# VHH binders against F-box/kelch-repeat protein At2g24250, part 1

Scores and structures below are computed, not measured.

Target 1, 374 residues: F-box/kelch-repeat protein At2g24250, of Arabidopsis thaliana (Mouse-ear cress) (q9zuh0)
Amino acid sequence: MAMKKKISTSSIMPDWSQLPEELLHIISTHLEDHYFDAVHARSVCRSWRSTFPFPSSLLRQSYSLPAFPLESKDLCCTLEKVPLFLFRVLTPPDAADASSEYFLGGLGQDKSNDHVELPSPLQCSVKVNVPGTEPILMNMLDCQIIPLGHKYRLMIGCNPEEYSAAFLPLNEQGGGGEFVALLDCTDLFLVLRSTEMRWIRLEKPSTASCKELFTFRGRFYATFFNGDTFVIDPSSLEATPLTPHIDSNFLVPSGNEELFLVKTDFLRCRVSRLDEEAAEWVEVSDLGDRVLFLGGHLGNFYCSAKELPHGCGLTGDSILFTVGSRNVTYPYKYGVHTNKRKAEDNINCWRSSRENRVLFRNRYDPVLSFRVER
Structure headers, positions and changes below count from the first letter of each chain, unless a header shows other numbers; antibody chains aren't numbered by Kabat.
F, E and O are the ipSAE of ESMFold2-Fast, ESMFold2 and OpenDDE, as the mean of both directions, binder to target and target to binder. V2 is 0.75 times the mean of E and O plus 0.25 times the DockQ between their complexes.
[cut] marks letters that were taken out.
Atom coordinates printed by the task and the answers are left out, and those that the model quotes come from them; centres of patches stay.

## First folded at step 11 (VHH; from g30 with S31N G99V P100T)

Design q6
Fold by ESMFold2, look of step 11:
Structure q6 (fold): chain B 374 residues (1-374), chain A 124 residues (1-124)
Amino acid sequence: as target 1 above (374 residues)
Amino acid sequence: QVQLVESGGGLVQPGGSLRLSCAASGFTFSNYAMNWVRQPPGKGLEWVSGISGSGGSTTYADSVEGRFTIIRDNDKKMVYLQMTSLKTEDTAVYYCARVTKYSLWTGRTYFDYEGQGTQVTVSS
C-alpha cells in the first residue's frame, strides 16, 4: 500500500459542524442530482450525515421477482440494477511514475454482516473486491469518478446467476413503474412483465448460445455465437433480424442515440454506426471523443473523453479491448501506420496505437482493474 | 428490391428426383431464415421446409421428411431443395420464402414470398 502525504495547510476555519439545522436543510435541497457532492457532505460530521440522505442514484436497486421456474427450490429471485463507475486514482504532482491506475465496476452499499461504521474521513471510501485478494479500500477524494450507467444482474438467493439479463422500463418519463425483463437461459428465454409478475417461457430465435443481451431505443437486442442477431419488440415479443446484415464481433450502444458495430480480427478493426433512416451501416473514422471498452465481463460500453485530463493515458477516439488472453494491450486508433511501413499499407482502419501500454490487473467479475503506462 | 427466383422444376416420374434452386437478391441473404412452400393444384399454400439464417438448423413437414433436403449457400445467396422419392402428391408450384419475423411467444414464423415459383409435376 503506497500512501503519499500531501502538504497540509493549517489555517483558521469556520466550524462547519456548528451550522444550524435549518441551514443544513437548505443546503441539502441544493444537492439534489449532485450525488457525489451529497456523499462528501455526509462525511463532514454526524450532524451533516443525519441531514443529507445517501443519494439514491448511487444505491443498487433491487426488484423482487417471482420464484425462478427452472430451480428445484423456492429461492428468492431478484433483479439488481448496479450503477457502474470508472475510478481513476489521482497521483501526486511529484510522482515519478507516469502510469495511471483505473478501476471499473458496480457501486453499491456494503451489505456485509460486519456492520462496522468506518471512521471519518474513510466514510468517503469505496471497497474494491478483487478476486483472490483482500479488498482494497480507496478514498473517493483520491479518485476521479466517471459514471458509466448501470448493469443488471439476476440474483437467485444470494448468488449471482451466470445468465444474461436485460431490463427495459416502459414509462420512464411518465412516472409509471412498468417494465419488461428478458432473461437468457441455456435453452430458452424467459420474460417477465411487471404487470403480471410471472415468468413466461419463450422460444429462442437461434439454436446457438446467446452471446449478449442488451437494450437500445426501447427494444431488446440479442446476439448469438453463430453470428445471428435479432431485435426483439418488448410488446409483441417478435424477433426480427437486425437490418442491415450484421457480421460483427461487437455491438456497442452509445446511450439511446447511436449504435456502433465493431468488426475485428484483433489486428485491425472497422467501426460503423447504424443509420436507421437509410437502413444501413455507415463506416466511421471518428468516435466523437469516446473511448470504447469492448468484450469484458461488464459488457460493451463507452466513456466520454471530455472528462479525462490530458496525459492520463486514455484519449478519445480509441478502442480498448478488455477481452483476450494477453494481460498487456494497447488502445486502437484510426489511421495508425504499421511498423513495417509497407507500400500497400492501408491506414483506413483502426489498429493498435502501440502507445500508452495497458496492463490488466483483473478482468473478472466484479471489477475491471488496469494500469495505463505512458 | 427483394427478388427470389426459383428454378429447377419439371416433369418427373414417381420415384424420381429433382433439385430446386432459389437465387436471392436485394436483401442481406444470410440474415434471414428461408422456407420452401408449395401450392398444389387447386389448393392453398403449404409449408415444406425451412433453414436458419446461419444454416445450422433445418426443419421439414411430415409429408416430406426423409425425402427432401434443404441446403443453403450464403456465399452464392442460394437456397436449394433436393427432392427424392417423388410422389404424385408432390405436384405443385414451389416457392422459396423469406422468414421476416419470429414470434417468441408462439414459436410461429412469418414469411413472405416474391417469386413466380417453379412447377414440379410428378406423373407417369
Scores: ipSAE 0.220, ipTM 0.587, lowest interface PAE 3.9, mean pLDDT 74
Fold by OpenDDE, look of step 13:
Structure q6 (fold): chain B 374 residues (1-374), chain A 124 residues (1-124)
Amino acid sequence: as target 1 above (374 residues)
Amino acid sequence: QVQLVESGGGLVQPGGSLRLSCAASGFTFSNYAMNWVRQPPGKGLEWVSGISGSGGSTTYADSVEGRFTIIRDNDKKMVYLQMTSLKTEDTAVYYCARVTKYSLWTGRTYFDYEGQGTQVTVSS
């Protein structure tokens, strides 16, 4: 009975750190069009990092703005465009606890000579920036990077107080760099036009505090904690109510394609899309391949279900709503029967699903992270 | 075409009550907050009350708070204003209106009111 020695072909992962510098240079010249590949390359080892420059496309654009009229001190005001990404840590498919971890934030260049050597196996890292938080070093070697768009951050003085701001570039085609910025202050809005370079005081269309300012298809959108929602024309600075006097509203832009309105009472959600032509909200029962993330400190965003790990239980047509300290998540699906459902309840709505395989974790506080269980 | 038709106005004595009605057509009624505004003689338009699309939220001007009640019926596409404890200063033409826009420059709220309004006269 010859014991067949199972030659465990230990797939010896090649030590890529030993790749000759000449080859690295050749590779670097071919990655110019793929900034994410460059980020991954920079995460292999020190030699790779030295060879592959930080992609210029990921550099934050900054605009010097005049000082706020409310502040007595000539404090430097800088508007920064911050690209936002979803980072997915790839776990081997065979891992018993096959869960994927996601991180929200931006990418930044580590300017510090302090090569904080992360403990092995994390040798090289990229600075991950989360708006309003200190940057953290993360190894991006085995990460999937998903672009989510960008946000604007207003920095005042040396201590960047993050103000909710929206930035709308005007005349992009003409290279003129014209823009309008809308800033939320406690009692008023401030607007700055690039042509004037002066902050102008505006009245808020709501008496409630502003929850979020963002842009969609050339317009400002403002949400308020009382449920008020306005679209603001950047030229006329006229605000049109979209959903007056709604208790809980979330606006979620799906890129430049659709703007969704989610109304929730925690148990149920109503989802509508904006018909811009009709200036009406149209209820929807289908989000396609989209998963909506609501209630996070980074705002509302969407992700393609295709970007989620296979078998994680999350599919398209899903809403994940985070409440409170980011520890409570409500998943919603359309037409799902919940045990709490009285037989008489209309099934034609978004309802909380018990199949929640998404856990929000603060592993890297204050970085928002969530885990999707397989 | 947006149509708003007000009714229910009349002459009442101080302390009396009236119920105004507005019939709406030409738009998705439940998607819009509805308002009552009034124009006193020789004065400008004054906001009186508003109600959310769902009817779950209501607001009132300070001058009418506690005396007026705004209600809507989305099935019938109707908005109502129950007025009680009427005062002489409540004398006005009352209009049903939608909010069209806010000027962030001036803070002014603009309303569209397509109806002729209904006259409310409070007199002894």
Scores: ipSAE 0.442, ipTM 0.693, lowest interface PAE 0.6, mean pLDDT 77

## First folded at step 13 (VHH; from q6 with A33K Y113P)

Design v5
Fold by OpenDDE, look of step 13:
Structure v5 (fold): chain B 374 residues (1-374), chain A 124 residues (1-124)
Amino acid sequence: as target 1 above (374 residues)
Amino acid sequence: QVQLVESGGGLVQPGGSLRLSCAASGFTFSNYKMNWVRQPPGKGLEWVSGISGSGGSTTYADSVEGRFTIIRDNDKKMVYLQMTSLKTEDTAVYYCARVTKYSLWTGRTYFDPEGQGTQVTVSS
């Protein structure tokens, strides 16, 4: 009985750290247009990190703006264009819990010359920037990165307080053209026009706190915690209330294509799209390939399911709603029977479904994170 | 056609109470935040109170906070303003209205429609 020695072909992962520098340089030149590949390359080892520059396309563009008139101190004001990403961190195959973790945030360059030898496996990690928090180091090796667009933020002062701001370019030529910036302050709005380069105080259209300020198709939109929602003309600075008026709503732009209104009582959601021609909201039962992210500190986002990796557990026609007060995220699907609800419930609505292999955890507040169980 | 018809005004003594009513028609009532505004003699329009479409949220001007209560009945398409502890300064024509526009520059709120209003007079 010859014991066939199972030659455990230990798949000797090639030591990529031994790749000649000359080859690394060649590879680097070919990755200039592939910023995510460059990020992955930088995550291989220190030598690779040194050879592959941080992609400039992932850097935050900053614009110097005039100082805020609020306090006696000329506080430097910087407008930042912040790219947003969904990250999928692959769990090592040996990890008992074959679950993938996803994170929402921004990528940042580690400017610290302090080569603090971070313990493995974070030695070649990328910093994930979350507003209001310290950057988190994540191992980006084999990480999937999904772009979600960008947001504008205003940084004021040396200890940059982040203010909610909306930026609207008035000229199609995205570079040095005319723009209007609207800033949410505690008691008022501030507006800056590129032609004037001066902050002007504006009255808020609501007495409630502003929940979100964003732009869609050349207009400002402002939502408030009391359910007030306004569209604001950037030229006239006239605000028109959007109907229906509800106590709890979310607006989510899908690029320049659609603006969605999500009404939620936490158990159920109703989704409508704006018909601009009719000036009415039309209820929708499907989002197509869209996944909506609502209620997070980063604001409301969307992504295409096609952009998500295969098998990630997220599908189109989905809403992920994060309840900030509870730090819990709920998935919503249309027409899904939840075991807990009596058959008599109108199935013609978006309902919270836990049947998905997606567990939502806020590992790093305020970072939205979720786990997909394999 | 959008119609708002106010009623319930009258003459009352200081410290008295009145209940104003507004009947709405011509639009989906529950979709709109409803407001009470008033125009004192020789003055402009001032916002008094608002109630959300669902009725779950109410707001008041500082001058009437604690004295006035706004309520709505979406089934009847009615909005009400219960006024208590009335003061001479509350004398005005009261209107029920929807907000149509707000100027961020001036802080001016535009209301629709301009109904006939109901006269409230508080006098000893």
Scores: ipSAE 0.657, ipTM 0.846, lowest interface PAE 0.4, mean pLDDT 79
Fold by ESMFold2, look of step 15:
Structure v5 (fold): chain B 374 residues (1-374), chain A 124 residues (1-124)
Amino acid sequence: as target 1 above (374 residues)
Amino acid sequence: QVQLVESGGGLVQPGGSLRLSCAASGFTFSNYKMNWVRQPPGKGLEWVSGISGSGGSTTYADSVEGRFTIIRDNDKKMVYLQMTSLKTEDTAVYYCARVTKYSLWTGRTYFDPEGQGTQVTVSS
């Protein structure tokens, strides 16, 4: 190392807040691979907080937009980029039930008017509002935190509005340059190019309600409740049906690397990946380290199990449906034996593993909350 | 290779009825919405009717609403147009077409006929 400082102390309990700024800078250069390590370091004292910058990836970014054109009056309009995270609550080694608690949702500023001291945007605690319960205040040091990407939402006036939105940065260096946004507004789409800052009304290519909007490899994708699915070019605004055109249940982007199609009747499912060159869906029996989350209020996404410890109840190569009326489910896995007499005929698909029971405490906005019991 | 073969056209008097058929091959039929389009004499193509891949949703041009019915049979790979109360302005070559692209600006489908079409003539 270039420099080391000897700290002489006879104290049994050293005060870490007394570290010199030069040593803090050395420590700050080793904060890699974790979005929340800087937040944790900032919680030690004012000296540490001033030395460790708050990660920009944890801030809820906003983009000012022209007045929303579907209202009878001009209202302030912003597009918020909300980071999504999976929180796993760390359990003591001696926990009796050997279960894992999970919270999944968007991170944002607490806007309540309660009498607790209002925290700055830099906070080592997070408040989780589960409907029908008292808010849960979690210390980030007691959680494993896994980033899942972003969700966009439209703010009209002082209140948030729940519109499906997709955000596509244009071909520029770095984020925060030019973009195209596509919004689902019940009867039509709205598109905005940041270079023009003008809302343009577009016709929808389906008579059914739009189910999801997302981006993959520089294009928009729109799915509809009747099974219609379209790829939309951001420049021409022409929509091409994505085959199969018929009733499919879920499309799941895995970054810009793969697009998965999951077809299911909730007893069995089959998974395919898109082969763009061949314009075909190729059936797969292996998702690698992915855990797919399907059907919830946060849409369809995946989590890498490489960051999950062995025995936590969630494993890669699995599918977790967050939609449905029952509060108990199991992860789906490929090749699960269900019937001793004819198990071979039933193993060439994905089905309930009947292992690591999942109990949902909340599946609706603002947070997906569940326990996994082994 | 994709093929669409239209049939069932003919000469009919005003107020008459006719049923057009379209046989499809060379593609997974149930994956595509299907349209009927027509070309009146000396004029461009105009959209007549559309049907979803499952057959559960149908749409019609204003000029034929209530008189024409679009039907599909995915097992036989067929789409039909049942026409009633025919008028002289319904005279045209009728084509079936797959929906392959949409303009979000106009809501129009891009429809390029692949077959020869079938002639419908409504005259007394």
Scores: ipSAE 0.239, ipTM 0.559, lowest interface PAE 3.3, mean pLDDT 75

## First folded at step 15 (VHH; from v5 with T59Y)

Design w1
Fold by OpenDDE, look of step 17:
Structure w1 (fold): chain B 374 residues (1-374), chain A 124 residues (1-124)
Amino acid sequence: as target 1 above (374 residues)
Amino acid sequence: QVQLVESGGGLVQPGGSLRLSCAASGFTFSNYKMNWVRQPPGKGLEWVSGISGSGGSTYYADSVEGRFTIIRDNDKKMVYLQMTSLKTEDTAVYYCARVTKYSLWTGRTYFDPEGQGTQVTVSS
């Protein structure tokens, strides 16, 4: 009985820094359409970074816009399109700390000369810059990048203040066509049409301050702090109120597929999706593998539950609501029996779970960092 | 089908009071801000008052502020307008209405004309 010596193939992690330059060039040509892979590649070492250019598709697109009519001074006005990403740092299953780290923000080219590399063994790393803190080094070998869409920001002045703006291309083929921009500036609505290239003041559809502007399926959406919500036609600039008129409504676009309305009283929440054909909100009990994140400074966003670590408690049909000022996060799940309260509670609702496994560490723009405990 | 039925109008002397009622059906009443609008003779629609879905917030036109009170009962699906210190200028057909759209260009608010309205006449 010959004991087959299990050759423990000690998976000697190859020193990727020693990969021949010729091969790196070949690989580079194949990554042009895979910008995330290019980001990973650039994180291997200095030589790789030099070989793999920063993907142009990840660069912030900037549009020079005219100055506002209200200001006599030629203030620089720039509209920026910022791609948003969720960075998931994978924790090994055997790690003592079963928590996973997440970072939400934009990707950009690091123009600094301090390209930090991890010590031997050489590992891929990305530097995360959080304002007011030391940079965080992430191992990109264990990091997943998840696209979350785009956010538009208007930068005004030499000391650029950021304003909420929504940008809507009118020609389907996104390349250089007609567009309409809607800006919320100091409780004023301003519109810029590509045909006129001037800012025009609009009347607000609400007396409250605007909470958020975004676009969904060719229309503008505006939410206000008093609970008002409007859909705005980009051509006519007519606003239609969306019901229900309830305080603390959150709109969460899921790409171009679904628009969700979440109403919460902190204990319970109701979730509806927009039926555009019927022009009605339809209550939903299922988010289709979506986890909704509400109340953050970066706005509301969603991710696939599959992208979250196993056992983190966040599965499909989950909502995480963060109350901005208190760093308190409320997790909601549908149909969760809270042990203690008697039989009469309608189980068919989104209820707050007592167990919060999400901890926000930093909420400063441009990076939101949070941990999910297993 | 959305139905709004106004009642309570009539003839009253200047300084008098009236209470208008509106019965709503065919939609989730509590989800909508409700409004009273009026149409004076020979004039267009004028917004008078509004109340939030919950009833927690009320709004009034300057012309009626301090004289009119809007109230709603979501259980009964009713909205009311208590009018006091009525003036000749308050003479109009009064309608209960939902907002249908808002023009960001003009600031004009559009209302559903689903009801028949109730006539309020203030005359000496």
Scores: ipSAE 0.567, ipTM 0.816, lowest interface PAE 0.5, mean pLDDT 80
Fold by ESMFold2, look of step 17:
Structure w1 (fold): chain B 374 residues (1-374), chain A 124 residues (1-124)
Amino acid sequence: as target 1 above (374 residues)
Amino acid sequence: QVQLVESGGGLVQPGGSLRLSCAASGFTFSNYKMNWVRQPPGKGLEWVSGISGSGGSTYYADSVEGRFTIIRDNDKKMVYLQMTSLKTEDTAVYYCARVTKYSLWTGRTYFDPEGQGTQVTVSS
């Protein structure tokens, strides 16, 4: 497609800026379902930018909320739905055995006070914030971009807040627009229902600090550092304990299809899927095409390896822990051996593969940045 | 089927000691936080103590803290409550239990004791 081509006066290529607007509208209707192609088209020239609106699926959605009850100032309170993406830097064709570099985080329009108008070719770029450095400007044409879902952030005034939040839309058919938001504040939960638009203070079902809030199949899940996990019904606000109660685990929703439990001592781990009808966790030895990312500031999630090329260093059926003090790790795989004699310990578990070395460049909000070597 | 069998209760003098036991079967014991709850005469269930699935964290009601110790043995599927400095107010039927529900509105925790319990009587 024409939006994927660079434009230069030293090129034999046609001047795409001269296409009639009517033909541009036809092209724009064919790009509606392709992530980032509309963004690329907007970088061609002013005529294309006017014809191709910024895709709404890439915009942060915000919801105006009542004033936050824990602040003394009269500040706007909004909940932002931030789309998450994994960016893989494309390897130049002449680079043999090059390591792959990845960036993972939320995407949004730059609304900072230091906003600067960019030249047309650079508008197909993102700023990557790495702590302790100036933001890195990265051309999107040099990246593979893989969608990973959304993250919700609470904004009080113009500043993000550190409270964990979960957002549950209700009745997605025949009555959209209703929702319930649940916030973890250190000593309590706050809930807001769109039909009432008033913050309500709730008790926590555990004395430990809340580790994560997320949604799965129309309910909230709250995990705690003491190993407590509760399933919370959005209408009754009753919490039911979710088994198992162990101190070292990770819960990973895979859309609304599966919920995985990873139990680990960081030497070995075991993975189970939830069978809700049987109220059982069923141990699995296969994650399919999934690469699980566990323990980072963005929570627990997965990437489909169908999006990843062969030889990029990340493969399906693997687990990558993004937590810890060391900046070097390896993906975990099922059934790997520990020594060369083939006489092994229990291989019915997941353990470090000792291959495809991962070097973390940044684990702090707002971006997870890492390099993978083969 | 899930079974919790409490034992070790009895008659004891004030200031005395007693060790309650709970034998668990029919579920993966180490997956559950375990609790002791008690029912004093003429009163509803009262939470006494809890212990994490690994045994790494223990919790106590204010009325028993410093006097009672909860212990678990995941290999034997056992939970114990070591009680010392017993008072007449500790007289109750003691159950080991798992939590079934928590109300975020009221802050109430609901337990469903599945065993027959064990009577502890502190008198004379």
Scores: ipSAE 0.368, ipTM 0.706, lowest interface PAE 2.6, mean pLDDT 75

